# Miniprotein binders against q56y42, part 15

Target 1, 350 residues: q56y42
Amino acid sequence: CSNNTSNITTFKPLKLPLFWPWQKVKMGPLSVSPMGFGTWAWGNQLLWGYQTSMDDQLQQAFELALENGINLFDTADSYGTGRLNGQSERLLGKFIKESQGLKGKQNEVVVATKFAAYPWRLTSGQFVNACRASLDRLQIDQLGIGQLHWSTASYAPLQELVLWDGLVQMYEKGLVRAVGVSNYGPQQLVKIHDYLKTRGVPLCSAQVQFSLLSMGKEQLEIKSICDELGIRLISYSPLGLGMLTGKYSSSKLPTGPRSLLFRQILPGLEPLLLALSEIAKKRGKTMPQVAINWCICKGTVPIPGIKSVRHVEDNLGALGWKLTNDEQLQLEYAAKESPKSMIQNIFQTR
Below, E stands for the ipSAE of ESMFold2; O stands for the ipSAE of OpenDDE; V2 stands for 0.75 times the mean of E and O plus 0.25 times the DockQ between their complexes.

## First folded at step 10 (miniprotein)

Design f1 (at its last look DockQ between E and O 0.76; V2 from the best seeds 0.77)
Fold by OpenDDE base, look of step 10:
Structure f1 (fold): chain B 350 residues (1-350), chain A 98 residues (1-98)
Amino acid sequence: as target 1 above (350 residues)
Amino acid sequence: SPEEVLQKADELFKEIQEALKRGDLEAVRELLLRLWELVYRILEEAREKGNPEAIELMERFLEIFLRLVEAFEYGDMEAFKRLLDELKELAQEIKRAL
């Protein structure tokens, strides 16, 4: 009597998607998840304490993001410290290649990298070569989005034109599916948009600091221009370096090197932290999930950093629901009562 | 002159340290941008003059400066101070190579 033990293939319950396909966000020719992930920590030894022993954990975090329908990953060629320069792109390329979930669908991942405006990138050809070097580190033939990491307009306006022509050439050569910028202010964003438009290159994204701690007049103006010009705003630091998490308060300051910044901003955040906490409790969500969901509701694509599986799980909880208009207004009102906002990038233009 | 530009850099380094002592992070941000702009111009002049040693040192300065910016944005003021001291030392090396 041969007992044929029928292998009951345990149907993994179809995890309901955290978001529906029609909730994907247009970013020029691309369709991206309502949230992406940032990889700035990857290879950052100095500020994050990156070690290669973390790579397995980062891979698991990446796979979990993919399994939940995240397809936007932001990186930069400047990410990774010292000998680990470009490590973020190398890791992302490795993880895309090794992904069991992607199995021939690697092109469904939208890699958005940022090319630094290094002073030695003096020709459009050198800037195109930076794109090729990113493609080599990523082990892919085409980027989703090639981004200029910052504008040189304030100090090197001639270099900026060369870098803009470099973006055009990247697009024309098919090295990137779309082009974007980071740290552009309202005026400079219009200028690059118009320059690219005259060359038949669509500006698809603008990446700026945008959060409940970074929603000043300038950020709202950038958002308005993006909406008018069909540019998708990518919001970096959606959690305000963790100030919007409720982990810290004026009575519970972080210890260590970030304490100065936090001491300056936290003592005026009580109304905002209270509003985040109240809405979070009402929704059965965490404060970070509410803060990220606000960025999504404002029509931006937030890119919180990947540091661990837990951070991915926590951030994924920002999807599949929306704040009401009243809840958004409550948060925005409380945010306006805050006497201090986040410090902007030094290269953020007007 | 290259010497006048280096003197301005030394002044900016001093002002950054004073702004940090006051906890005026917005002043630090503005001063960092001015320092970047200054160093960029020195690099352009060094390239025009064909000083390879100065160019190499200046490129290294700008790489470290970008790490200083990352430290500033992340709010790691200890890393920021260490990097600022490294930049000050490197600025003195550049001053000797010019």
Scores: ipSAE 0.747, ipTM 0.900, lowest interface PAE 0.9, mean pLDDT 91
Fold by ESMFold2, look of step 10:
Structure f1 (fold): chain B 350 residues (1-350), chain A 98 residues (1-98)
Amino acid sequence: as target 1 above (350 residues)
Amino acid sequence: SPEEVLQKADELFKEIQEALKRGDLEAVRELLLRLWELVYRILEEAREKGNPEAIELMERFLEIFLRLVEAFEYGDMEAFKRLLDELKELAQEIKRAL
């Protein structure tokens, strides 16, 4: 019998991936950084206190993200409050156009926007016009990803079929490089995938609330379907809207308008917060960086919010390293011990 | 009828306020979806009957409703209560126009 060790001398060990920004991941026909940034706060006076005096800070944050290899930015036609409706898209477009680092390379930025399923978007042509309006606000000729913001299947299934055809037409007219969905549950996700596949349209992404505080049965089922069908899951609210930062606990609650929400969820999170803190200390990282890294380890692309240069610097620290399998299991077990989870978007479907 | 459906909306406003007072955020989430669905149906009926004043008011209602949903998801209960009051006032304007 030949010695089995001779096989080992010809073995080349697999290179384990690190999550550096230049190690792009596939999202349909697109190549994106392993983390992107969300722009929900851009133009939101109501929840985030947006003022135009903040625009220079936002632009500096955008440029820092770009300089460090981030190329995915998520926005929506509904982002911006009151008279600033659509302001998030306008700001992103402005920053892309004014960027010196993108001169001649502006198509390397992947703009993902979302089109709200407004009740007046009742024909595929109207939905295509929403895409054209987004392109006008962004001042670009083509989106990376055009996303349906939520499913209408639970209350207006006929409208949803029209919006799906609108996504197909956006792609066929060259207005988007790929299409995606947001707040789709497992059943509707399979249905739209089958619909688009027969039309030759790439469904590149499914965007849902996914985090250590939003990893229940339905979230895991969506993740499994995405993996099986070659759809990239985009994780929104990867920090549980601040619950996973370690700033607060059941004994140190916030005093502002969000205190009621925190009182409903923070009790019982101490095992998870302790596990995050312990791993963060061991790795020389912050608790947010560990929570974001976990999302990346699950094969998702998280999109934490971008508001300042400091926030970009902090979030970039989630890249370039990987939690061990034991660390991932420790976090997941601690999360499973929590009696509460994040509240899902009202339009999240099954 | 539009009057009957708007009465159901008024009942949903009350249920949302009560659920919030008892801290039942999942109930609030479910009630918000039911309110959206109800107003969506009224808007469809208003379009079929050709009532442009009601349509404009209801489209404004649904735009503000999305901000209410954002405030709820973010957990800003001061913004949520302010927007809910705005929607209740707008519902009275819609009742006049129907």
Scores: ipSAE 0.804, ipTM 0.914, lowest interface PAE 1.1, mean pLDDT 88
ESMFold2 (binder alone), look of step 10: mean pLDDT 81; pTM 0.755

Design f2 (at its last look DockQ between E and O 0.94; V2 from the best seeds 0.83)
Fold by OpenDDE base, look of step 10:
Formats: sequence, structure tokens, C-alpha cells
Structure f2 (fold): chain B 350 residues (1-350), chain A 98 residues (1-98)
Amino acid sequence: as target 1 above (350 residues)
Amino acid sequence: SPEEVLQKADELFKEIQEALKRGDLEAVRELLLRLWELVYRILEEAREKGNPEAIELMERFMEIFLRLVEAFEYGDMEAFKRLLDELKELAQEIKRAL
């Protein structure tokens, strides 16, 4: 009597997607998840204390993001400190390649890398070579989005034109599916858009600091220009370095290196933290999830950092729901009562 | 002159440290940009003069400076201070190579 033990293929229950496919956001030719993840911490030994022993945890966090329909990952060629320069791209490339979830669908992942405007990148060819070096580290043939990491307009306007031509050449060579910028202000964003448009290259994204702590006149103007020009705003630091998490307050300051910054901004943030807390309680969500959801509701794509599985799980809870217009206005009102905002990048242009 | 530019860099380093002591992070941001712009001009002049040692030191300065910017954005003021001290030392090396 041969007992044919029928292998009951346990159908893993179809995890309902956290967001519907029609909730994917357009970013030029690309369709991305309403939220992406940033990889700035990957290889950052100096500020994050990165160690290679964390790679397995980062891989698990990446896989969890993919399993939940996240397909946008932001990186940069400058990420990783010292000997770990480019480590973020190397790790992302490794994780994409080794992903059991992707199984031949690696091209469904939108890698958005940023090319540093290093002073030694003096030719468009050198900037195209930076793109090739990123492709090599990522072990992919084509980037989703090639981004200029910052504008050189304030100090090296001639270099900026060379870098813009480098973006054109990356696109024309098919090394990138789309081009984007980071740390561009309103005026410089229009200039690069017009330059790229005349060359038949669509500017698909603008990455700026955008959050309930970074929604000043400039950020709103950038958002308006992005909406007018069909540019997708990518919002970095959607949690304001963790100030929007409710973990810290004026009465509960962080210890350690960020204490000075937090002492400057947390006083007077109580109305915003209260509004976040009240809405979070009402929605059965966390304060970070509300803060990220606000960025999504404003029509931006937030890119919170991947640091662990837990951070991915927490951030994924920002999806599959929306703040009402009244809740958005309540948060924006409370944010305007805050006497201080986040400090912008030093290279943020006008 | 390269010497006048280096003197301005020393002044900016002092002003950055004073702004940090005051907790004026916006002043620090503006001063960092001015320091970057100044250093970029020195690098351009060093390239025009064909001083390879100065170019190498300046490129290294700019790499460390970008880490200083990351520390500033992350709000790690201890890392920021360490990197600022490293940049001050390197600026003195550049001053000797010019």
C-alpha cells in the first residue's frame, strides 16, 4: 500500500495588496507605488553605524517591501561612507538579483538613483560614466530614474549645463528610463524642465524635502510647478528625521547627536504632534503612518528610509487608506502654527 | 590671491563654529554654502594653474565636505564637528600646497 502523500500545496493566502493597482502613481513613463523607500542608511557607517552584519536584515526589509507591492527604491552613487562608497547601490542590486519575489520580474523594480554633482565631473561623458558605474553596482542594464543629486547653479553654472547634457545623453543612450532632479528650487526646476523639454527628454521627478515640517512657501511652490509641468514630486524625510513620529517632544528630547536640532524644532511643535496623535487614534494608525499618508494625499511620493523590517511594516501601514480633506487641513493648520521648519539642504536652489 | 581666499575660508570656519555655538543652524547652512563656493573657486584656480597636489587635496576636501553636509542634514552635530575639524586641518594642508 503505497501511501501517496499528496503534497497539499498550501496556497499562501493571496495577501490583498495594501493598495490597489490603479492607485499606482505616474512618474513620467513609470508607474510606481504610492510610497517608495530610501536607502541612504545603507553603507553609512559614520552617521547610521552601518555594518555588513546588517545586510541580511536589510534584505528582509527589502523583500517585505516588494511583497507588499513597493516598486520604487531611491538610492545614490554617493551613498556609503569611505571604503563603502556606492554600498547602497551594491546592496540594492544584490537584493534585486537575489529576490525570490521578483523571479524574472526584476524590471518591475524602479530604481531611482542620484548622481552626485562632484566637482571632478566636468564633462557630460564623465557624468554618463557615473550612470554606467551605478548600473554596474546595481547589476542592471537600465535605471528607472537617473537623478541629478543637486544643482550647481549657485557656484558652477557651466558645470550644471554639462550635467544636464549628461542627463540627456543617459536618456538617449537608454541607460535610464526617465530623468529626475533633487534639491531644485522653483526657478531652477523650471529652467531644467525647459532645457530637457527642448531636447525631447521628459523631466519625470523632482525630489525635495517635503513633510508636515517642510511645507513652507517654497515647497508649496515647487509642488505647484510640479503639478503644472507633470513632474512627480518625491518627498524625502517625510517624518522630519523622526520628529513627526511622536517618539520625541519638548518634554522628551532625544539624547545623543541629534539633540541640538531637535531642541530647536520640537518646542512649539505641540499643535502638530497633537493633531497627528488625534488623527492617528481616530484612524487606528500610528503618527508616522499619518505623516506619510499626508505626503501621499498631497500627491507626492514619500521615500522613508529602510532600516529594518519593523520600519518597513510601520511605513506600509501608511497605505490603503487616505486622510480626508478636513484631516489634511487640520494637519496643515497645526503645521503652520509651528514656529520652525526643517532646515533645507545646503544645495537647495531657489 | 589664493592666500586671500584661504583667509576667507579661515574666517568662514570661525563663523560656522560661532553659529554652531549660538545654535543658529540656518546661519550654519548659509555659511556652509559660502564655504563650498569658495573652495570650488580655489579648485578651479588650482586646475587652471595645473597644481596636481592642490587639486587632489581640494577634491578630498570636497568629498569630506559632502559628508559634513550629510551630518548636518541628519542633525549629527558630533559627526559634524569632527568633520569640520578634519576640514580645518585639510585646509591648512591646502594652504601649504598653494
Scores: ipSAE 0.825, ipTM 0.928, lowest interface PAE 0.7, mean pLDDT 91
Fold by ESMFold2, look of step 10:
Structure f2 (fold): chain B 350 residues (1-350), chain A 98 residues (1-98)
Amino acid sequence: as target 1 above (350 residues)
Amino acid sequence: SPEEVLQKADELFKEIQEALKRGDLEAVRELLLRLWELVYRILEEAREKGNPEAIELMERFMEIFLRLVEAFEYGDMEAFKRLLDELKELAQEIKRAL
């Protein structure tokens, strides 16, 4: 009976998960949520307008993600501009340490960071020390995933071998639970996989730009290699920098500083935007949720960015459901009709 | 050899600006990689000579260049142009320090 509940000023509803534990995906020895969050904006005053007054909202967004079962957070030792170099890692570490829901269980968060291939990282020991510096900023003893941020093979192949050895040493020393790469093309991905395998180090993840706007021949070849070799693809920029949100169209172009990029790509996206809109309406979802769900359905782990509680709330709606095979095909056909795709990272190799 | 590479870098700055003005973002991407490769070579040569002033300037250049790449990928062309101008100024300082 409910007679006693009327005397309480608060009643906390039962919290139901957006996805169940068996929906987590494997990434080497790790079990990660089917979507993670990227922290590129944290500390980036130049591009994202970061101010320290935003930290409380970022922390609330982080807590909301945790409450809904997200355990993968991607950062990098280069995230943060100017005097805030490394700030993304410092903020993530602070939020993990201060979290009420993680008291004594901070290791349940899978921190993925990336080590920049700076031209002054010339020995494997220097690269291992970069990992230790990241651990210090994060205030944790072990990373979930340590990633090479980009390949130097195109311009400094001897440095690349040093960095690969550094990954081996990070793994052997127990500084990381898993290793990965970012911005590796298909040929170089196979090479590092074979290099690490012969040294007893499994390559567990490959992070590239992958979305309905970035699924050309090369990106699909990377995906195929990942599937064949047991490497989990992490999809960055799953919303095409906002082009897949429906906020803009061929008839409603932006006028701000990003207008050149949008003007080049957005006019050809009408078939894809209509397909996204149709499916979103049918499913009672938003267009971003459909685009992110597509990445999940392809077996990748997308990492949309965190900037606000509202963005996290919306992105979480990508979980708990699946596009049908026909809906996936509809989106892929519409995406292939686009004459333009997103421009890849300058360091992505062959 | 460093003088020849620096002249080629000046030409690449001009080509990047021209490509951006005509809206050819794929050309900008390709030219940015070529510029990075050239500057990496100059840095290696500065290390071989043991020129600490040039090395410090080059390392600053490479850090700013990575922010330029981020601005390009984000699509913020105002930040991109600002950072490109900073790199052009720094390139002249590097030339004087060599």
Scores: ipSAE 0.753, ipTM 0.902, lowest interface PAE 1.3, mean pLDDT 88
ESMFold2 (binder alone), look of step 10: mean pLDDT 80; pTM 0.745

Design f3 (at its last look DockQ between E and O 0.74; V2 from the best seeds 0.78)
Fold by OpenDDE base, look of step 10:
Structure f3 (fold): chain B 350 residues (1-350), chain A 98 residues (1-98)
Amino acid sequence: as target 1 above (350 residues)
Amino acid sequence: SPEEVLQKADELFKEIQEALKRGDLEAVRELLLRLFELVYRILEEAREKGNPEAIELMERFFEIFLRLVEAFEYGDMEAFKRLLDELKELAQEIKRAL
């Protein structure tokens, strides 16, 4: 009597995404989760203390994000320190390939990489080759979004035109599904949009620092231009490097290398931290979840950094609900009372 | 002249260090951009003139500067200061090579 033990394939219950599928956000031709994840910490030894022993933890964090319906991952070809240059893309490519949840659906992941405006990228062809090198590291045939990482307009305006033509060529060659930019100010964003439009290439995204700590006149102007031009704003640093988490205050400064920055910004942040705390308590949410949800409510796609499963879990709690207009206004009012905002990227244009 | 531009770079390094001491991070940001533009122009002009060292110096400069930007954006002022010192050393190499 051969006991055929039927392997009951335990159907893992389809974890319903924390957000409704119809809540996917349009980004040009793409449909993305209302939140993505950033991978700047991946391979960053200098600032994040990256070690290869963390790769398993990063993989688990990636898988958890996918299991919860996250399909947008932001990276850059410049991510990774020294010998680990491109490590973020290599890890992301590995994780996409090895993902059990993605079996035959790797193309449902929207990889958004950023190509550095390196001085030696002097031709459109060299910039297209940078895209190919990213595809090779990612082990994929097509990127979701190819992004110019910053504008060279201030120091190398002739190079910028070459890089813009490189974006056109990436799109025309089908190496990217869409093109985007990062660190573009209002004026330069209009210029690249118009340039790409004349060539039949839609600018799909603009990535800028946007948070309750980075909602100044410039950020609001960028947002307005994005809304007018059908560009999706991607919000990096939605937590203001952790200042919006409530972990730190003027009375509880961080120790270590970031203490100076935090000492400059945390004083006078009390109204915003209070408003975040009150709304968080009322909603049964955390302060980070409220801060991320605000970015989503403003019609942006926030990309908080992935470092661990816990950070993914905490950030996923920002989904499946929305702040009311009154709660948004309360947060924005309290944010305006803050005497200092986040420092912008050095390459952020006007 | 390359010498005048490098003298301006030395001034900008001092101003950055003073702004850091004051905790004026916005001044640091503006001064860093000016320093970048200045050093970039010198190296690009040297490259255009066919100086063989200009390419390597540009690569090294840009690598350090990119990490400096990352450190600044992250608010790691210790890493930032180290990278600023490395950049200052490289600026002295540029001054000797050009």
Scores: ipSAE 0.758, ipTM 0.907, lowest interface PAE 0.9, mean pLDDT 91
Fold by ESMFold2, look of step 10:
Structure f3 (fold): chain B 350 residues (1-350), chain A 98 residues (1-98)
Amino acid sequence: as target 1 above (350 residues)
Amino acid sequence: SPEEVLQKADELFKEIQEALKRGDLEAVRELLLRLFELVYRILEEAREKGNPEAIELMERFFEIFLRLVEAFEYGDMEAFKRLLDELKELAQEIKRAL
């Protein structure tokens, strides 16, 4: 006897939104996939054990990401250790140039790089030259996003003004399509936004550590400011350096050099890891996929690392579905009850 | 004075090692920033005096320092300790060049 065909007297159920790669999100003037990939491991012999024999696997992983609609790749001029300084950018540029799927379309990849605030970068011209050096290593004419890697406000506020002017110059010279910052706290983020706005340069992104293990009051304040000012938050370390994968627990610590860090944080995480595990089982997903999906649900663009084809395959499973509001609250409650969280970058400001 | 700042840097190296030994990672984070700031001020003075040997050593110091920060944030304490020892050795070379 119920009549659900009336538009005036009933409400139709709404279809839940999905995070498909073709449902790009805005990042200033750019349209990017709802997840990107980070390249910190590329060329890092010290921490990640990089060897050039891995390059073919990295290239295959890059191609798989592209085939599945990922267009955002994050790198930095400081990525690569020792003699391999800049190697991450060189590899990314090589893969873009050699990609058959990008033939004639290389500009559709959004390359985000970061310029280290080295103490010898003391003029805006020197900072612009860092951008030109990155473009040379990448073998492209224009970046998607040029980012200041960290603020110098805590130790060299006069240098920071020079670096901000360098970002303006990069944009005005057409070397970047947009500018961003990394490791900026809430007060400094507002200051650079106002500085750039008066000069006609939109701040498109702010990249910080943001995850279920890095969502304290300061990180949430940064997120709120990003939302208010139209800045896209890019979440780095969305898996808490592996702590959110379910691979480890207080009784199953990593055997390598990171055991001290994991001992500090893992014992308090059991409720969060259990919540991740239960949601993953119910949804037919992995715990990393749930943790990454949560970052996307918060309106951020996470950039998990890319090291292998299997790693990319798993992370792509974070797309195409959405945690319910109740599942998000369950995870957030479990995370906030944890007594420990990730430690922020030493340069992150107020 | 530069001598007082360098003595403070030596004290910070010891404080960092002690904080790491007791597992106080927030203290390590705060001490690393203080050490960076102190050495940055010495670099400014080396530039004002036109001391190219000190400037070269200090630029190398900051390159290694950033690897130390990366090792800390990744949680690789073996790399962290090795890099911290390298920085202590460079600090002595910088003292002699000043």
Scores: ipSAE 0.839, ipTM 0.932, lowest interface PAE 0.9, mean pLDDT 89
ESMFold2 (binder alone), look of step 10: mean pLDDT 84; pTM 0.808

Design f4 (at its last look DockQ between E and O 0.88; V2 from the best seeds 0.83)
Fold by OpenDDE base, look of step 10:
Structure f4 (fold): chain B 350 residues (1-350), chain A 98 residues (1-98)
Amino acid sequence: as target 1 above (350 residues)
Amino acid sequence: SPEEVLQKADELFKEIQEALKRGDLEAVRELLLRLLELVYRILEEAREKGNPEAIELMERFWEIFLRLVEAFEYGDMEAFKRLLDELKELAQEIKRAL
């Protein structure tokens, strides 16, 4: 009597997607998850204490993001400190290649890298070579989005035109599916858009600091220009360095290196933190999830940083629901009562 | 003159340190941009004149400055102060080389 033990293939319950496929956001030719992840911490030894012993944890966090339908990962060629320069791209490339979830679908991942406007990138060809070096570190043939990391307009306006022509050449050569910029203000964003348009290259994304702590006149103007020009705004620092998490308050200031910045901003955030807390409780969500969901509701793609599985899990809870218009207005009102906003990046242009 | 520009850089370093003491981070941001503009101009002019040290000094400047920008953006004011001191030392090297 041969006992045919029928291998009961345990149907893993179809995890309902955190978001529906029709909730994917257009970014030029690309369709991305409503949220992406940023990889700035990867290889950052100075500010994050990155160690190679963290790579397995970062890989698990990446896999969890993929399993939940995240397909946008933001990086930069300048990420990684000293000898670890380009480490973020190397890690992302490794994780994409080794991903068991992708199983030959590596091209479903939208890698959005940012090319530094280094002073020695004096020719369009050198800037195209920076794109090739990123492709080599990422171990992929084509980028999703090639981004100019900042404008040089303030200090090297002649170089900026060379870098813009470099973006055109990257696109024309098929090295990137789309082009984008980061740290462009309203005026400079229009200029690069018009330049690229005359060359038949669509500007697909603008990456700026955008959050409930960074929704000033300039950010709203950038958002308006992006909406008019069909540019997708990518929101970095959607949690305001953690000030929007509820971990800290005027009565519970952080210790350590960020204490000064937090002491300056937190004492005016009580209305915003209260509104976030109330909405979070009402929705059965966390304050970070509400803050990220607000960025999504505003039609931006937030890119919170990946540091651990827990951070991915927490951030994924921002998906599959939306704030009402009234809840958005309540948050925006409370944010306007805050006397201080986040400081903008040094390279943020006008 | 290169000397006048370096004197302005020394002034900007003092102003940045004073703005930091006041906690005026917006002033720090503006002053850092002015410092970048000055140092970039000096090093680029030196490069255009064929000074071989200008390339290395530009690379070193930019490595420190980029990390300084990151430290500022992330609010690590201790890292920022250390990097600002390193940048000030490099500015003195630039002053000796040019």
Scores: ipSAE 0.828, ipTM 0.930, lowest interface PAE 0.8, mean pLDDT 91
Fold by ESMFold2, look of step 10:
Structure f4 (fold): chain B 350 residues (1-350), chain A 98 residues (1-98)
Amino acid sequence: as target 1 above (350 residues)
Amino acid sequence: SPEEVLQKADELFKEIQEALKRGDLEAVRELLLRLLELVYRILEEAREKGNPEAIELMERFWEIFLRLVEAFEYGDMEAFKRLLDELKELAQEIKRAL
């Protein structure tokens, strides 16, 4: 943790990276970079146009993130469409195994995966087996974080109790270093926290959509609960699926397949987009970097997606600096003036 | 009854399309959860009664449904509409098998 040396006859400055990934944050028993990366696009032919010819670029993007001190990578057993089911985990495992920079240090990478609450996962043993299958695809012996991907409380409450017991067993069997949840609303989050606490299993993370476009009453309640209970909030979609990049505006709407969503939300974002642009210009940063930095300043760990080397390089520029309190308030006031926000995941509970 | 549940699912497909046409994406979100609840209930009951096709139909439903959810979250409404049509077709197959 110290760059100080005992060789003082020739004193030389320590070489530090451009970003501050060495200031890691606690996530239960884990120490993670203040930003991670998501791998939803890896193997997704339907929405992201994945082709195996992209694997070399994805691997280069992974290596760039790793070289800059990122140690948190988020995946899921449901990532990968059709015959590529599980491909995101396979690619991540391959990149970890092939990394020369990780020689003898593979366990310093925190792999977070998610286990889908499929209706055929009806026993805790079946849920534990889903974890073992993820470990096999990843080619590792232990996960950093095993996450229940969503709650079944709204449609199968008895199944949910089985899945919670499965998380307990994963932890007790040493298959995961920590457990987490994704898409849990305020009430369910408190319930699973209490359930795990009485069984000696700390809930380390809660992963939800959280951004300047997803900071409404319910998301702020989730964050408040996380802060109170010592749960790290992992922010997914920190860029609002591209709406916070400045590529589009009220006067420059998209015409592609996402036009309905963008036309629903993007009009009225002018105050927020202007505030992002003003701060980005003042700080010599990009609008995505400002939006991601805001998530970090709120004490969350954002996980923007890995799409390309250039995309990762830009996102890494969100590290190494902090918005002032005034800049954070400016962004939050501008977001408050927006008439629409991101639509929440359909699985997010109360 | 299974027929009554599947009839309500057909009505939900119509409501989802209507909500999408008027741009009410919050309504679409809530209707998708209701659709999941209805179809899950009938397929789970069929599984408990020993219907040999119930598990396979559950797997096919969930594959399409998860991709539909992903398309909705990503905002790809062209993919969403295609997957909704596939899900509607599967619902007719579920009706025949049950």
Scores: ipSAE 0.805, ipTM 0.913, lowest interface PAE 1.1, mean pLDDT 87
ESMFold2 (binder alone), look of step 10: mean pLDDT 80; pTM 0.751

